# Ledger of designs, part 28: VHH binders against LysM domain-containing GPI-anchored protein 2 (LYM2)

Target 1, 295 residues: LysM domain-containing GPI-anchored protein 2 (LYM2), of Arabidopsis thaliana (Mouse-ear cress) (o23006)
Amino acid sequence: QMTGNFNCSGSTSTCQSLVGYSSKNATTLRNIQTLFAVKNLRSILGANNLPLNTSRDQRVNPNQVVRVPIHCSCSNGTGVSNRDIEYTIKKDDILSFVATEIFGGLVTYEKISEVNKIPDPNKIEIGQKFWIPLPCSCDKLNGEDVVHYAHVVKLGSSLGEIAAQFGTDNTTLAQLNGIIGDSQLLADKPLDVPLKACSSSVRKDSLDAPLLLSNNSYVFTANNCVKCTCDALKNWTLSCQSSSEIKPSNWQTCPPFSQCDGALLNASCRQPRDCVYAGYSNQTIFTTASPACPD
Below, E stands for the ipSAE of ESMFold2; O stands for the ipSAE of OpenDDE; V2 stands for 0.75 times the mean of E and O plus 0.25 times the DockQ between their complexes.

## First folded at step 9 (VHH; framework vhh_7zox_3)

Design v2 (from t2 with N31D; at its last look DockQ between E and O 0.92; V2 from the best seeds 0.00; counts 0 for: pae E 2.1 > 2)
Fold by ESMFold2, look of step 9:
Structure v2 (fold): chain B 295 residues (1-295), chain A 119 residues (1-119)
Amino acid sequence: as target 1 above (295 residues)
Amino acid sequence: DVQLVESGGGLVQPGGSLRLSCVASGFTFSDYWMGWVRQAPGKGLEWVSDIYSGGSTGYADSVKGRFAISRDNAKNTLYLQMNRLKPEDTAVYYCAKGSDEFVSPYDYAGQGTQVTVSS
């Protein structure tokens, strides 16, 4: 059954995850940024492969899906979004309306009630603030990293259509979501869709590990000093380059990146190697030579 | 530049307690969620706990009920009270600043403080 919870029981307990948001009425990127407490619009721009100079007042058409990145934390077998996303109850709100209309069906009123310990979901007051726990997961799929994408199922959809849309298959979708087939798909509820992630050389001790990007997206990492892109047409390999497009967020200046310890390491390696981004920590950008030499 | 300076680590016997502190500077501390991540020998980073701007907290399953995170926004200080310590808690503990980008939950960590739990 589609419970509205995504399984998250693997060894990775935090990660980037992704939700597909839409509204029945026209809105703007500004409104979406505010609704999901996204600090920098570029996080939404990158998830949707939009230019950095895109206006926050750009129109989002009715039912147009905007991908919104979220931070995922896994506890007790399930994944939920960070707790900075909160909603203040307004006149005439009921929790079901907030879940379905304001948050586009990405969350259920039952889950909002549960995590906020609301005694009676029918007795909420104007001005109350509730954490909005979006579903997410950091689990690997068949040993591979994936970007878990919360897709709100449209009325009349099939697993086959969703699988084709997102580059996966019926069996994978059914197993991941604990359902047998189309008869168990619930319209207007989130389905866990595993998007293929570009392969990366990011070390497990990096602050941005695991670095998970799906096709046709970009992100700034290493305090805005590195831009990474994922393009299926480039053999699903994460492409990361130093960047000066954005001021460093926590550093005064970007550390050296272009040097690559090990670029000529192991002269017996008979294949060409490139210096690639391997993550960062504190004031240090890591690099490594890739691909690895054979055994 | 952002700075995070951890302290309070050390050697402790199983069942013991430690209190970690982290003094922050170079950013508006109260605007960011903060967290503790740890690195055991030979392992990657493992999330331990976080605390949000409004004071709500989260814990990894492995530490829930034993660790308590807190913050003092007036002193720009993050704390981790660690009780009933186990040998598997042995790690370098890093104070971490919530990310401005969604690529990761944290975008800056301190130099870390070593916690060793052994008999």
Scores: ipSAE 0.584, ipTM 0.838, lowest interface PAE 2.1, mean pLDDT 88
Fold by OpenDDE, look of step 9:
Formats: structure tokens, sequence, C-alpha cells
Structure v2 (fold): chain B 295 residues (1-295), chain A 119 residues (1-119)
């Protein structure tokens, strides 16, 4: 049954996830950024593979879907966005309207009420701030890393259509969402859609682990010193490069990539393996040999 | 440069308590959420707890009801009260700064403090 809750077993307690936001009215990237408490626009830009010089005032058309990245935390078998996403009640707001219209059906007023311990959802006051618990997950799919994407189901859509759109299959979608088929598919509710992620060599002890990136997206990591991109055409391998496009955070200057172990690069392949990004700690950017042999 | 300095770790018996502290510098402490992560031997980083600028808190299931996170913005200090400690809580505990990016909830961590729970 589609409850609006995504399953999260807790094997990975925190991770990146995505939600698909759509507004019935025209809006801007700025407004979306504010609504979802995204500190840097580039996070949204990366999730949608938009150029960095994209204007915050860029118009978003009615019913246009924008992918918004969120931090996911798993608790009690369910994944929810971090508590940084809050909504301040305005004049004449109704909690159900906030859920269905303002947040595009990504959350229910019942869930908002639950997590905020609102005794009566009809008795909300102007100026109150409520945590918006967006659905997400950090679970692997059949042992493989995926980016969980909250897709708001359109009226008249089918699992087959959705599966085709996002490169998965009906059975996977049904199972992931605990439904038996199209008969239980609910319109205007979020569906957990697994997006294939590029393979990553990021260490488990890195702050950005797991580094989950879906196709046709980019992200800045290692305090903005590294830009990673995911392209299915490149064998679903994460490509991470040193970057000076953004001012580094927390560091005065970007440290150089550590040197890869030459022995590892030359091992078990006809040609030397590539040196790839492996995470970071403090003032060190780690590297490792790519698991794949060059062609 | 950002600095996070943890303290308060040590050896305790099961059922014992510890209080960790983290002193932050190099950024506006009050503007960021902060958290604790830990790394047990042979394992990766595990999220433990976080506290947001507004004071809201979160806990991993494994520590709920036992650990309490708090902060003193005037002192740029983050705390973790750990009660009813278990052997499985043995790890290096790191203070972590909230990230402005979505690649990770945290973008900087301290050197860590060792917590060992053993009979």
Amino acid sequence: as target 1 above (295 residues)
Amino acid sequence: DVQLVESGGGLVQPGGSLRLSCVASGFTFSDYWMGWVRQAPGKGLEWVSDIYSGGSTGYADSVKGRFAISRDNAKNTLYLQMNRLKPEDTAVYYCAKGSDEFVSPYDYAGQGTQVTVSS
C-alpha cells in the first residue's frame, strides 16, 4: 500500500535522495530553493544537470518537474528528509493545502501532523513552523546502489509507464512500494523510484559516503574542490575531477589529490588503471585505483 | 580554517556514561546544524545524532533513548551525553559540521575521540 512512507532498513542511516517537485503555478528556481531550504542553488542545478550560470530567477513552468536533492535519514524503518526543511504557516493556510499544493503532494498533512505532534491539524496558527518530512530512502536495491527518487504519480499513469520513464521495471516498482500492481497505484502520491547510480570508489570512512549520483547529474564534494558527474554513456562510472569553479568551503585552498599507489594502478590490467576520487577527510583528498581495467 | 576539537572520550564499563564535547572555530557555529558520527573498528562512518540551529534533534535508532545531543552557541560547543553505554558503542566519535551542500550532511569533521566500552 502506498502510504507515502518509503522503506529504509537502516543499513545506511544517511544518504542523498531526490524528490520531484511540481507546482500548478509558475514559479522560479529561487522559490523552489527557498521552499526546500536548499542553501546553494547549484545543488538543484546539479540534480537537473543545468549549467552553473543558470539564473535563480529562471522560470519554472506549471507542472514542470524539478528534481530537488534532500538529505535522507532513516529511522524506525522509514526514511525522511532532515529537519532543515521547515514551512512557516501563513495567513489562511490549511495544512492539507500545504501538503498537496505547496509541496506538490510529496507529503501528506497527516504525516506533517504526526512528526510535529500537532494535536489538531485544523488548529494551526500563523507563524508556526513545521518540519516537512519528505519521503526518501537509503536502501540498496538488490545489493546495488540507487538514488531514491520520490515521484508524484500523475493521474492516469501506470507502473509500466513510470518504469519506462525512469529505466526500471514494473515488478521492481511494485515491490519497492509494497503494491501488487496498477490497481493500487495512487495518483498525487509519492512513489519510490530507484534511479541507477554511477559506481563510486569513495571510501566508507569518507564524509561524502555513500556518494550517490544518478544519470545526467553533477555534484560538488570535498568542500567544493571536486566535481563529480554521472553519465550512463561512460559505463555508469562516477567521474570526479578537481574543480576551481566554486570557492572552497572550510579550506583556504583546495588540497591536491593524493597520489595513487602505483602498484595498484599497474596490477591485474593490461594498461594502468585510472586514479580516481576516493573521498576526503580533513585536508586530504583521497584517491584509489579504478576497479575497472582500461580498454 | 574550520576546526573541530573533540574531547571526553575514554574507557567505561557497560552501563556507564560519558559526555563528549566539541569546540568549534573558523565558522559561525550558530548558523549550522551539527552532528556526531562514529566509526567502529572495521566499519564505515555511522551517523549518531544531529542538532539543528533551531534546536531540533535527531538520533540513530541504535542510540535513541540513551544519547542526548545539545549545543551551546555562546561557547561554540557541541555535546553528546551518552548513557547506558554498550560494547557496540565502541568507536571513534567525530564532531561534524553541517554542510551547505547536499552531497553530504556534513562537510567537515574533527580528529575524533575514542570511546571504549568494555568489561
Scores: ipSAE 0.855, ipTM 0.932, lowest interface PAE 0.6, mean pLDDT 94
ESMFold2 (binder alone), look of step 9: mean pLDDT 83; pTM 0.842

Design v3 (from t3 with Y32A; at its last look DockQ between E and O 0.72; V2 from the best seeds 0.00; counts 0 for: pae E 4.4 > 2)
Fold by OpenDDE, look of step 9:
Structure v3 (fold): chain B 295 residues (1-295), chain A 119 residues (1-119)
Amino acid sequence: as target 1 above (295 residues)
Amino acid sequence: DVQLVESGGGLVQPGGSLRLSCVASGFTFSNAWMGWVRQAPGKGLEWVSDIYSGGSTGYADSVKGRFAISRDNAKNTLYLQMNRLKPEDTAVYYCAKGSDEYISPYDYAGQGTQVTVSS
């Protein structure tokens, strides 16, 4: 049943996930950024493959879906957004309204009540802050890396239509969400949609592991010194390059890429393997030989 | 530059306790999301616990009820009280700063402190 909870087995305790936010009213990227406690707008821009110079005041039309990146943690078999997303109760707010309208149906008031241990959801007070537990997951799908995307189901939608839209299949969607078919598909509820991720050579001991990026998106990592992009047209391989587009964080200057580990020249390849991003430490950006032969 | 310096690790018997400390510098600690991660031999980084600027805390299932994270903003120090330690808790423990970017979940970590639980 679609309970609003996404399964997370805990194999990877933390990761990045996506939610699809839409508002019935016109809004702005700024407002969305604030609502979901996204520290840097570029995170939203990257998730939606928007130019870096996009204005915070850019209008978002009613019912337009914006992908919002969230930090995901797995607990008790379920994935939820980290506690950095909070909502402050305003005058005349109703918890159900907060869930369905303010957060676009990505969460239920019951779940909000549960995680915040609210005795009576009808007895909330102005100024109270509640953690908003958005659904997410860090699980692999059939051994493959995916980015879990919370899709709020539209009335009249089918699993087949949704699957086609996001490049998966109805069987996968059904299984992932614990439903048997369209008869159990609930409108205005979040559905766990697995988005294929680009392959990554990021090490397991890197702070940005796993580095999950879906098609037509970009992200800054290694303290903003590396920009990674995912393009299905490029063999679903993560492309990471040194970047000076934004100021480094935590570092004064970006360190150079380290020398690639392993043999770049392999007899099995016509050309030397590419040196690819492999993660970073406190002072070093790691590289490794690409697992694939260059074209 | 950001600096995180861990201390308090060591060798303990199963059922024992340790308290880890992390001194932070180079950023506004009081506003930062902080956490602990660990790396066991042959394994990747595992999230242990986190604490937010508002004081909210989270724990991995494996350490719930045994570990407690706290912070002293006046001292720019993060703590991890570890009770009822198990051999499977053996790892290098890292203090980590929460990420401001779309990376999971932290963007900087200390050098780590070794925790060994063995009879």
Scores: ipSAE 0.782, ipTM 0.898, lowest interface PAE 0.7, mean pLDDT 93
Fold by ESMFold2, look of step 9:
Structure v3 (fold): chain B 295 residues (1-295), chain A 119 residues (1-119)
Amino acid sequence: as target 1 above (295 residues)
Amino acid sequence: DVQLVESGGGLVQPGGSLRLSCVASGFTFSNAWMGWVRQAPGKGLEWVSDIYSGGSTGYADSVKGRFAISRDNAKNTLYLQMNRLKPEDTAVYYCAKGSDEYISPYDYAGQGTQVTVSS
């Protein structure tokens, strides 16, 4: 049987991962933000390519999937979400209901019981607080960085349908999840789906490295001073530009993008190059010429 | 501006101990989750440990049981007690401020302090 865990063999790494949440009942972005302990709603907005001015009270329809970013860490070959995700037991709750109905099947009651060391899962009390361990991964796929997405499989799904939906293929899904075909695909359980990430010129010494975005998403990085977008229609190339849309988080004012020398951008390369975002440090925003010269 | 200043590194024999400190300023330290990351020669950054505003802690498998993270909110100071040090612990250790955005766990890092474990 499925363990409810994703493989995360880089046991010392941390990363951002993504889960697909849905509820059988109508809800709001505010409720989802609270449920997953997301500090700033714009993280959910960016993961779903929604405008920054989207209301926290925007309705989410029954069974509508909202992508929720989570912090992931690898431990003992398994990825687990950070411990900020917590649930307070309410009247009439049982752990299985919490796992399936409140958290959309992203976690099992057994896993909740295990990580919280609950002596008897049938003896929970109103007001008890439990940490919710969501599945995630930081692993590369064939040496490439991907955005791992926890997809809860709907009854009657096939690997082919899921692959088409998320822009991957049956073989990749099967291999990543350690299954051989649809006969092992379990309904109402999370499947590790590797979303393609846009290519990036971010330096490995940048505070946001590696900067990984999937198609039709955006993020604010460099202390809210840079907005990056990923669009498959732009050859899967990350597009980043300075932004004043939101207040800098750790700086009083946003540093300017360093301007690459225009002559240097074209001097030794047979193709045009742009001056693009390359990451940031505590003091400055880096830029570099891209694409790299073919030579 | 945010500042993180590490200290307490040095040269130590295998099996020895060191205590790293990080003094923070420019933000409300008690509200932030904080961590330690390290960079070994020729390698990328590796997460070591973190501590959340509520006091819960996490550790990389390679250091669990040997390292202990703690914080003193009154002094805006983060600590890492490092016991039973091994040569593979040799690295520059950075104090890091947790991010409220999802793109990475940290959005500010200190200047680092060198830890060298050698016979």
Scores: ipSAE 0.294, ipTM 0.672, lowest interface PAE 4.4, mean pLDDT 85
ESMFold2 (binder alone), look of step 9: mean pLDDT 83; pTM 0.846

Design v4 (from s2 with N31D V103L; at its last look DockQ between E and O 0.93; V2 from the best seeds 0.00; counts 0 for: pae E 4.4 > 2)
Fold by OpenDDE, look of step 9:
Structure v4 (fold): chain B 295 residues (1-295), chain A 119 residues (1-119)
Amino acid sequence: as target 1 above (295 residues)
Amino acid sequence: DVQLVESGGGLVQPGGSLRLSCVASGFTFSDYWMGWVRQAPGKGLEWVSDIYSGGSTGYADSVKGRFAISRDNAKNTLYLQMNRLKPEDTAVYYCAKGSDEYLSPYDYAGQGTQVTVSS
């Protein structure tokens, strides 16, 4: 049954996830950024593969879906967004309206009420701030890394159609969401959709591990010193390059990439393997040999 | 530059307690959520706990009811009270700064402090 909760087993307690936000009214990227407490617009831009010079005032049309990145935490078998996403009650707000219209059906008023311990959902006051628990997951799918995407189901849609749209299959969707088929598919509710992620050589002890990036997206990591992109056409391999497009955070200057071990680059291949990004620490950007031999 | 300096680690027996501290500098401490992550031998980084600017807290299931995170913004200090420690809590514990970016919730960590729980 679609409960609005995504399963998260806890194998990875924290990760990044995506939600599909759609508004019935026209809005802007700025408004979306504010609503979901996204600190840097580039996070939204990267999730939607938009240029960095995209204006915050860019119009978002009614019913247009924008992918919004969120931080995910797993607790008690369920994934939920971090507590940084809060909504302040305005004049004439109704909690059900906040859930279905303001947040586009990504969450229920019951869930908001539950996590905020609201005694009576009908007795909310102007100025109250509530945590918005968006659904997410950090689970692997059949041992493979995926980016969990909260898709709000459209009326009249089928599992097959949704699966085709996002490059999965109806059986996987059904199992992931605990439903037996289309008969249990609920419109205007979030569905957990697994997006295939590019393979990454990022170390498990890196601060950006796991680095999960879906097709046709980019992200800045290593304190803005590295830009990573995911393109299915490049054999689903994460491409990470040194970047000066954004001012470094936490560091005054970007450290150089560590040197790859020449012995590893030359091992088991006719041609030397590429030196690829492998994560970072507080002072160092790591590199490693690519897993595949060059053609 | 951002600096995070952990302290308070050590060797304790099962069932014992430790209190970790982390002193932050180089950024506006009160504006960021902070957290603790740990790395056990042969394992990756594991999230332990976090505390947000507004004071709300989160805990990994493995430490719920045993650990308590807190902060003193006036002192730029993060704390982790660890009670009823278990051998499986053995790890290097890192203080971590909340991220301004999309990826992991943290973008900077200290050098860590060793916690060993053994009989």
Scores: ipSAE 0.624, ipTM 0.828, lowest interface PAE 0.9, mean pLDDT 93
Fold by ESMFold2, look of step 9:
Parts: C-alpha cells; structure tokens; sequence
Structure v4 (fold): chain B 295 residues (1-295), chain A 119 residues (1-119)
C-alpha cells in the first residue's frame, strides 16, 4: 500500500478496472466524467447502477463515492490507467494538490512525476499537461478474474470493515496489498480491493473478453447492442440481453444473435441449457449453450 | 461505417522484420487511441501495443524494445514495425479501435493479417 502501486504481474496485461472517486467539495457527474476523460457518461452510470436517463448535472455530494471505470495497462509488475487521463496545470496548482485534492488521493504526486518524467516537481508551469497514472491491476485472484477496485481508505477504517463492505476477507486484502494488518493500513491512500465478478460465457477471442462486471453494475457491449447486468442475487451469473436502448456505436444496425444449435439445447445434459451471449466480433454477435455439459 | 484494413503480414525467418499497416475509415481517426492485438492458433486475444491520440505509446513486455507502433493521422493509418521477430510472435495481428466504453479497451477490430515466423 505504501507506494500507491498495485501489483500487476500476471499474464493479463490490459483490462477493465475501477476507482472510487470522491471530493471534499460538491461536484457533478459531468465534472467527474471530464476529470477522468470518460467519453460516454453511461460508463459511469453503469458502474454505479444509475438509470440511463440520469442527468450529467446530477449533484455529487461532498465525500460521496462515485465508481469510475478505467482502462488498465500493466508493465514491469505494476498497473496504471490509460494515458487518456490527463490534467492541465492551472494557476497555483502544485502536483501534491492535484494528487490529493483534485484526484481524491487516488494517485501520488511522486507517481505523476515519475511517469511524466518531470525534471523538478516543484517547477511546473500553467498549461502543462500530465498523464494521471491511476492504480489498477489485471491480476487474477486464486485463478479467477476479479474487478480490481481502488478504494481510498477512510481514516479509522479496518481491514475487517473494508473486507465486509466489499465482500472479501481480511487475509486476502492484506496479502494483495503487502500488509500484515490494520497497523499498516494507510488512510487517504488507495487499497487494492478485489471485487467478485459475475461468471460469463464470453469467448476468449471476443473484444469484450474477459467480460468482468461486479455486483450492482451494468454495461452495454457489442457496440451498444447488448446490455449485461451483474446481480449477486442471481447466483453471480452475468445476464446479457439484446438491447435497442442505445444506437449502435460502430455498426449501422445491431446484428442478430447467432442461433444456438437446437440439438444441443434440446439434448439436455441432465440439466437445462440456455442460449446465452458469448461475445462479438466486428460483425457478429455470438451465443453459446450454457451451462456446459459435463464430459 | 467503421472499417479497419490490415496489411503487411507474411512469412519471415526468425530475426527478421515486418511492418504492418492498418487503414481506417468511418470514424474520426485522430480522436481515438488505436492498438494492435494478436491471436496465436488456439489462443485468445493478446494485447501487443497501443498509441494514444496525443502520440504516447505502450507495449506488452513480450514485445518491448522490438516493436514500434506509430500513426499518421493525416492518412488515417496505424503502423506496427516488428523487428527481431521470434517464432512466438506467430499470430494473426488485428488493428483495433479504442473504445468509448468502460468494459473493453477496443470496440472494433479488422479482419487481421497473418504473421508467421519460421525457418
């Protein structure tokens, strides 16, 4: 935890990740969208399970946490957010203020200086643009994909409280973050919290693979033609359905789902099987029969 | 209508070089980060490299120092210079358009171009 870096040393080098953002001042979803360079507000809405018609100008109260999705890249054992998150230096800014006050403690000024190769962090100029390297990870936990969530620790928190809040355990949090217990837990610093992901039938060769959603979130995938939701109450199984709520992003019209092999669906491998979303290519939406039959 | 057309693949001996090209249309190319992903036979997609609209680049550890990504925004073209090729670089290489959405870093990929590194 001390450096603010998350380990990212597994075989997966890019992925989807989350940060928990809050500010001591009231703000709006629009301002958060702009700060994190999120092109479509619905990405924030889905990560927070908010209705699609939520206004960009909806107030975010002081200290209210908004989950912001980020793209993660891993190199040399560490994960950082994509380079599309930049900050332009304003009058009277210093890097420490940007890190703690603007970005809610999600990043350190040392990390900003390091990735931007800043010769002297105390001699920055108005108008300079710096990449903001938010911490993230793509590592599996016990062989399973998880959604790594950067949680900024509140003063007085314990590992037990954080584990209970996010559905994990004290030992996992301690090991993942390289600490032994509450005495090493640093307030106002990010902690790597592994959120359980709904199981998915998405193929490894799909652009949205692995499709990772945590509880109480939704996403539009397959060029907005498929809406997927994750609900712990539905046995942690991803639910994906065709959608016409949003215009396709890269296609003129939404292609139909491919048909499942009716013989495999009807043959029942001693249990019912459904035709479920299995990912997409640049022109096709795939399906598969699920659950898999035992061999 | 988004289109990405890769070219420049082929058969090359270990230690050789290839340059891949990708011509893009149907979107404002300069507004998007672009990347290369590859798929070896029987494997899933593996990220290789990306380049952002401002020109910054990233590389997978397996290709760092050997591959160089670049873009020409005036010609809507993405490039990948591949040097010191190894047999494990054998794959179909796809040009990929950066996504506006959280879930996937890329939301469109081309048809791919085959790169085979063999004696």
Amino acid sequence: as target 1 above (295 residues)
Amino acid sequence: DVQLVESGGGLVQPGGSLRLSCVASGFTFSDYWMGWVRQAPGKGLEWVSDIYSGGSTGYADSVKGRFAISRDNAKNTLYLQMNRLKPEDTAVYYCAKGSDEYLSPYDYAGQGTQVTVSS
Scores: ipSAE 0.350, ipTM 0.742, lowest interface PAE 4.4, mean pLDDT 87
ESMFold2 (binder alone), look of step 9: mean pLDDT 84; pTM 0.848

Design v5 (from u8 with Y32A; at its last look DockQ between E and O 0.91; V2 from the best seeds 0.00; counts 0 for: pae E 4.4 > 2)
Fold by ESMFold2, look of step 9:
Structure v5 (fold): chain B 295 residues (1-295), chain A 119 residues (1-119)
Amino acid sequence: as target 1 above (295 residues)
Amino acid sequence: DVQLVESGGGLVQPGGSLRLSCVASGFTFSDAWMGWVRQAPGKGLEWVSDIYSGGSTGYADSVKGRFAISRDNAKNTLYLQMNRLKPEDTAVYYCAKGSDELVSPYDYAGQGTQVTVSS
């Protein structure tokens, strides 16, 4: 039924997506960062709404879920993680163990074998490196942006329980995953869960487009010069502010958070408006007035 | 500062070929994964291809089998060989640097080079 493939056939070909990782054994944020090839721990911290000063060695309890952001690429109607995530085969590994125990059931060994063109899955050698294709999607849901979250189903779960946990509904969850009821849920396999994304004024030509955040998460974008937060209590609207908490990554200094060029006080628009983040390009942070004025 | 300078675009008839180049500076090119993205008129950015520091490559379905990405680390240069060009390939093509942040795969793009496929 579930094969670890998420549908990804819309017009958006790359995006940020999210997986829920857990292990049967205690681990640390450092180990999770390494396993998923996350270059900066703050990406995991932001996905889990943890303070920037959280220790890399913080304990993650058995079966505790940590959300790990991944780069998603859509190809052939299916979304998979970028090729940054590789696993090096160790003594006594077999692909099924890697898929279920090391990667928490987020992928199947069949998918690992397929994308790596492994001729004989039973003849893998210590030191071989394999791309780990995590399932993801960039598709809109009913015309709306969502954060696709790969949720590994726990034994005994129901669609209703999962829908309630993640703020969606049973029908949406079933339709998205091509199932009709709980009897088709497979324990320890990923389910595509559409998390509501905060609305954003980010332009389609921005380097961070589409900028998709779910509730209770933050990211640093625009070369670490802008911090964006998604909070359901702020009307599901992405809140972005200039930040100096982190050194700029590709700039010597952060560009000005440019002004909205008179749009805040249009004579024909008397609604309150703010100058909000609209994305960025090489040397410039874009802003726009929001909300849009009616005619 | 990071700089990416694209060249090699132009006007070509359907079925023709072009080779794009991108000269990079301001970062360790050999450690970076690099890619090509394009923007057709009236559309957002579309991923075309990328190449990782170890040489592994990826392609969008629309270009698979027709385009070939490569890199020359000694010259800090990224290439895109485009064969059997179609009118649908008309776009501004941007060389892009892979991101260390997970908000998107790329965090810097060049000024772009125009590719126009028409008879």
Scores: ipSAE 0.306, ipTM 0.685, lowest interface PAE 4.4, mean pLDDT 86
Fold by OpenDDE, look of step 9:
Structure v5 (fold): chain B 295 residues (1-295), chain A 119 residues (1-119)
Amino acid sequence: as target 1 above (295 residues)
Amino acid sequence: DVQLVESGGGLVQPGGSLRLSCVASGFTFSDAWMGWVRQAPGKGLEWVSDIYSGGSTGYADSVKGRFAISRDNAKNTLYLQMNRLKPEDTAVYYCAKGSDELVSPYDYAGQGTQVTVSS
């Protein structure tokens, strides 16, 4: 049944996930950034494959869906957004309104009440801050990495339609969400949609592991020194390049990519393998041989 | 440059306790959410606990009820009190700074401190 909770087995305790936000009213990227406590707009831009020079004041039309990345933590079999997303109660706010309208149905007031231990959801006060537990997951799907995307189901939609839209199948959606079919599909509730991710060579001991990126998106990693892009047309392989588009964080300057082991590059292929991004630690950017042989 | 220096690790028997410390520099500590991650032999990084600027805390299921994270902003120091330690807690523990980028939870970590739980 669609409870609003996404399953997370805990095999990977933390990861990045996506939510689809839409507002009934016109808004801006700035407002969305603020609402979801996104520190850098480029995170939203990357998730939606928008240029870096996109204005924060760019209009978002009513019912237009914006993908918002979130930090996901898994606990007790369920995944939720980190505690950095908070909402401050305003005058005349109703918790149900906050859930359904302000956060576009991505969360329920019951869940908000639960995680914040609110005794009476009808007795909230102006100025109170509540953690907003957005649904997410870090689980693999059939052993493959996916980006879990919280899709708010539209009235009249079907699993088949949603599956087609996001490049999955109705059986997978049903199983992932613990429903038997369309008869249990609930409108205005979040559905866990697995988005195929580009293959990554990022090491398990890297700070950005797992590096999960869905099709037609980009992200800056390694303290903004590396830009990674995911394009299905490029064999679903993560493409990561050194970048100077934005200032590095935590480092004064971007370190160079480490050299790949020549023995690995020349192993088992007619032509040398490509040297690809493998993560980072401290002031070192790691590289490794691509798992695929060049054509 | 950002620096995180861990201390407090060591060898303890099962059921024992340790307190880890992490001294931070190079950024506004009070504004950052911080965490602990660990790496056991042959495994990848595992999230242990985090604490946000507002004081909210989170724990991995494996350490809930046993570990407690805290911070002293005046000292730019992060702590991890580890009680009722188990052999499976054996790992290098890293202090980590919360990321401003939504690519990973943390964007910088210290050199780590070894924690070994063994009879």
Scores: ipSAE 0.860, ipTM 0.934, lowest interface PAE 0.6, mean pLDDT 94
ESMFold2 (binder alone), look of step 9: mean pLDDT 81; pTM 0.818

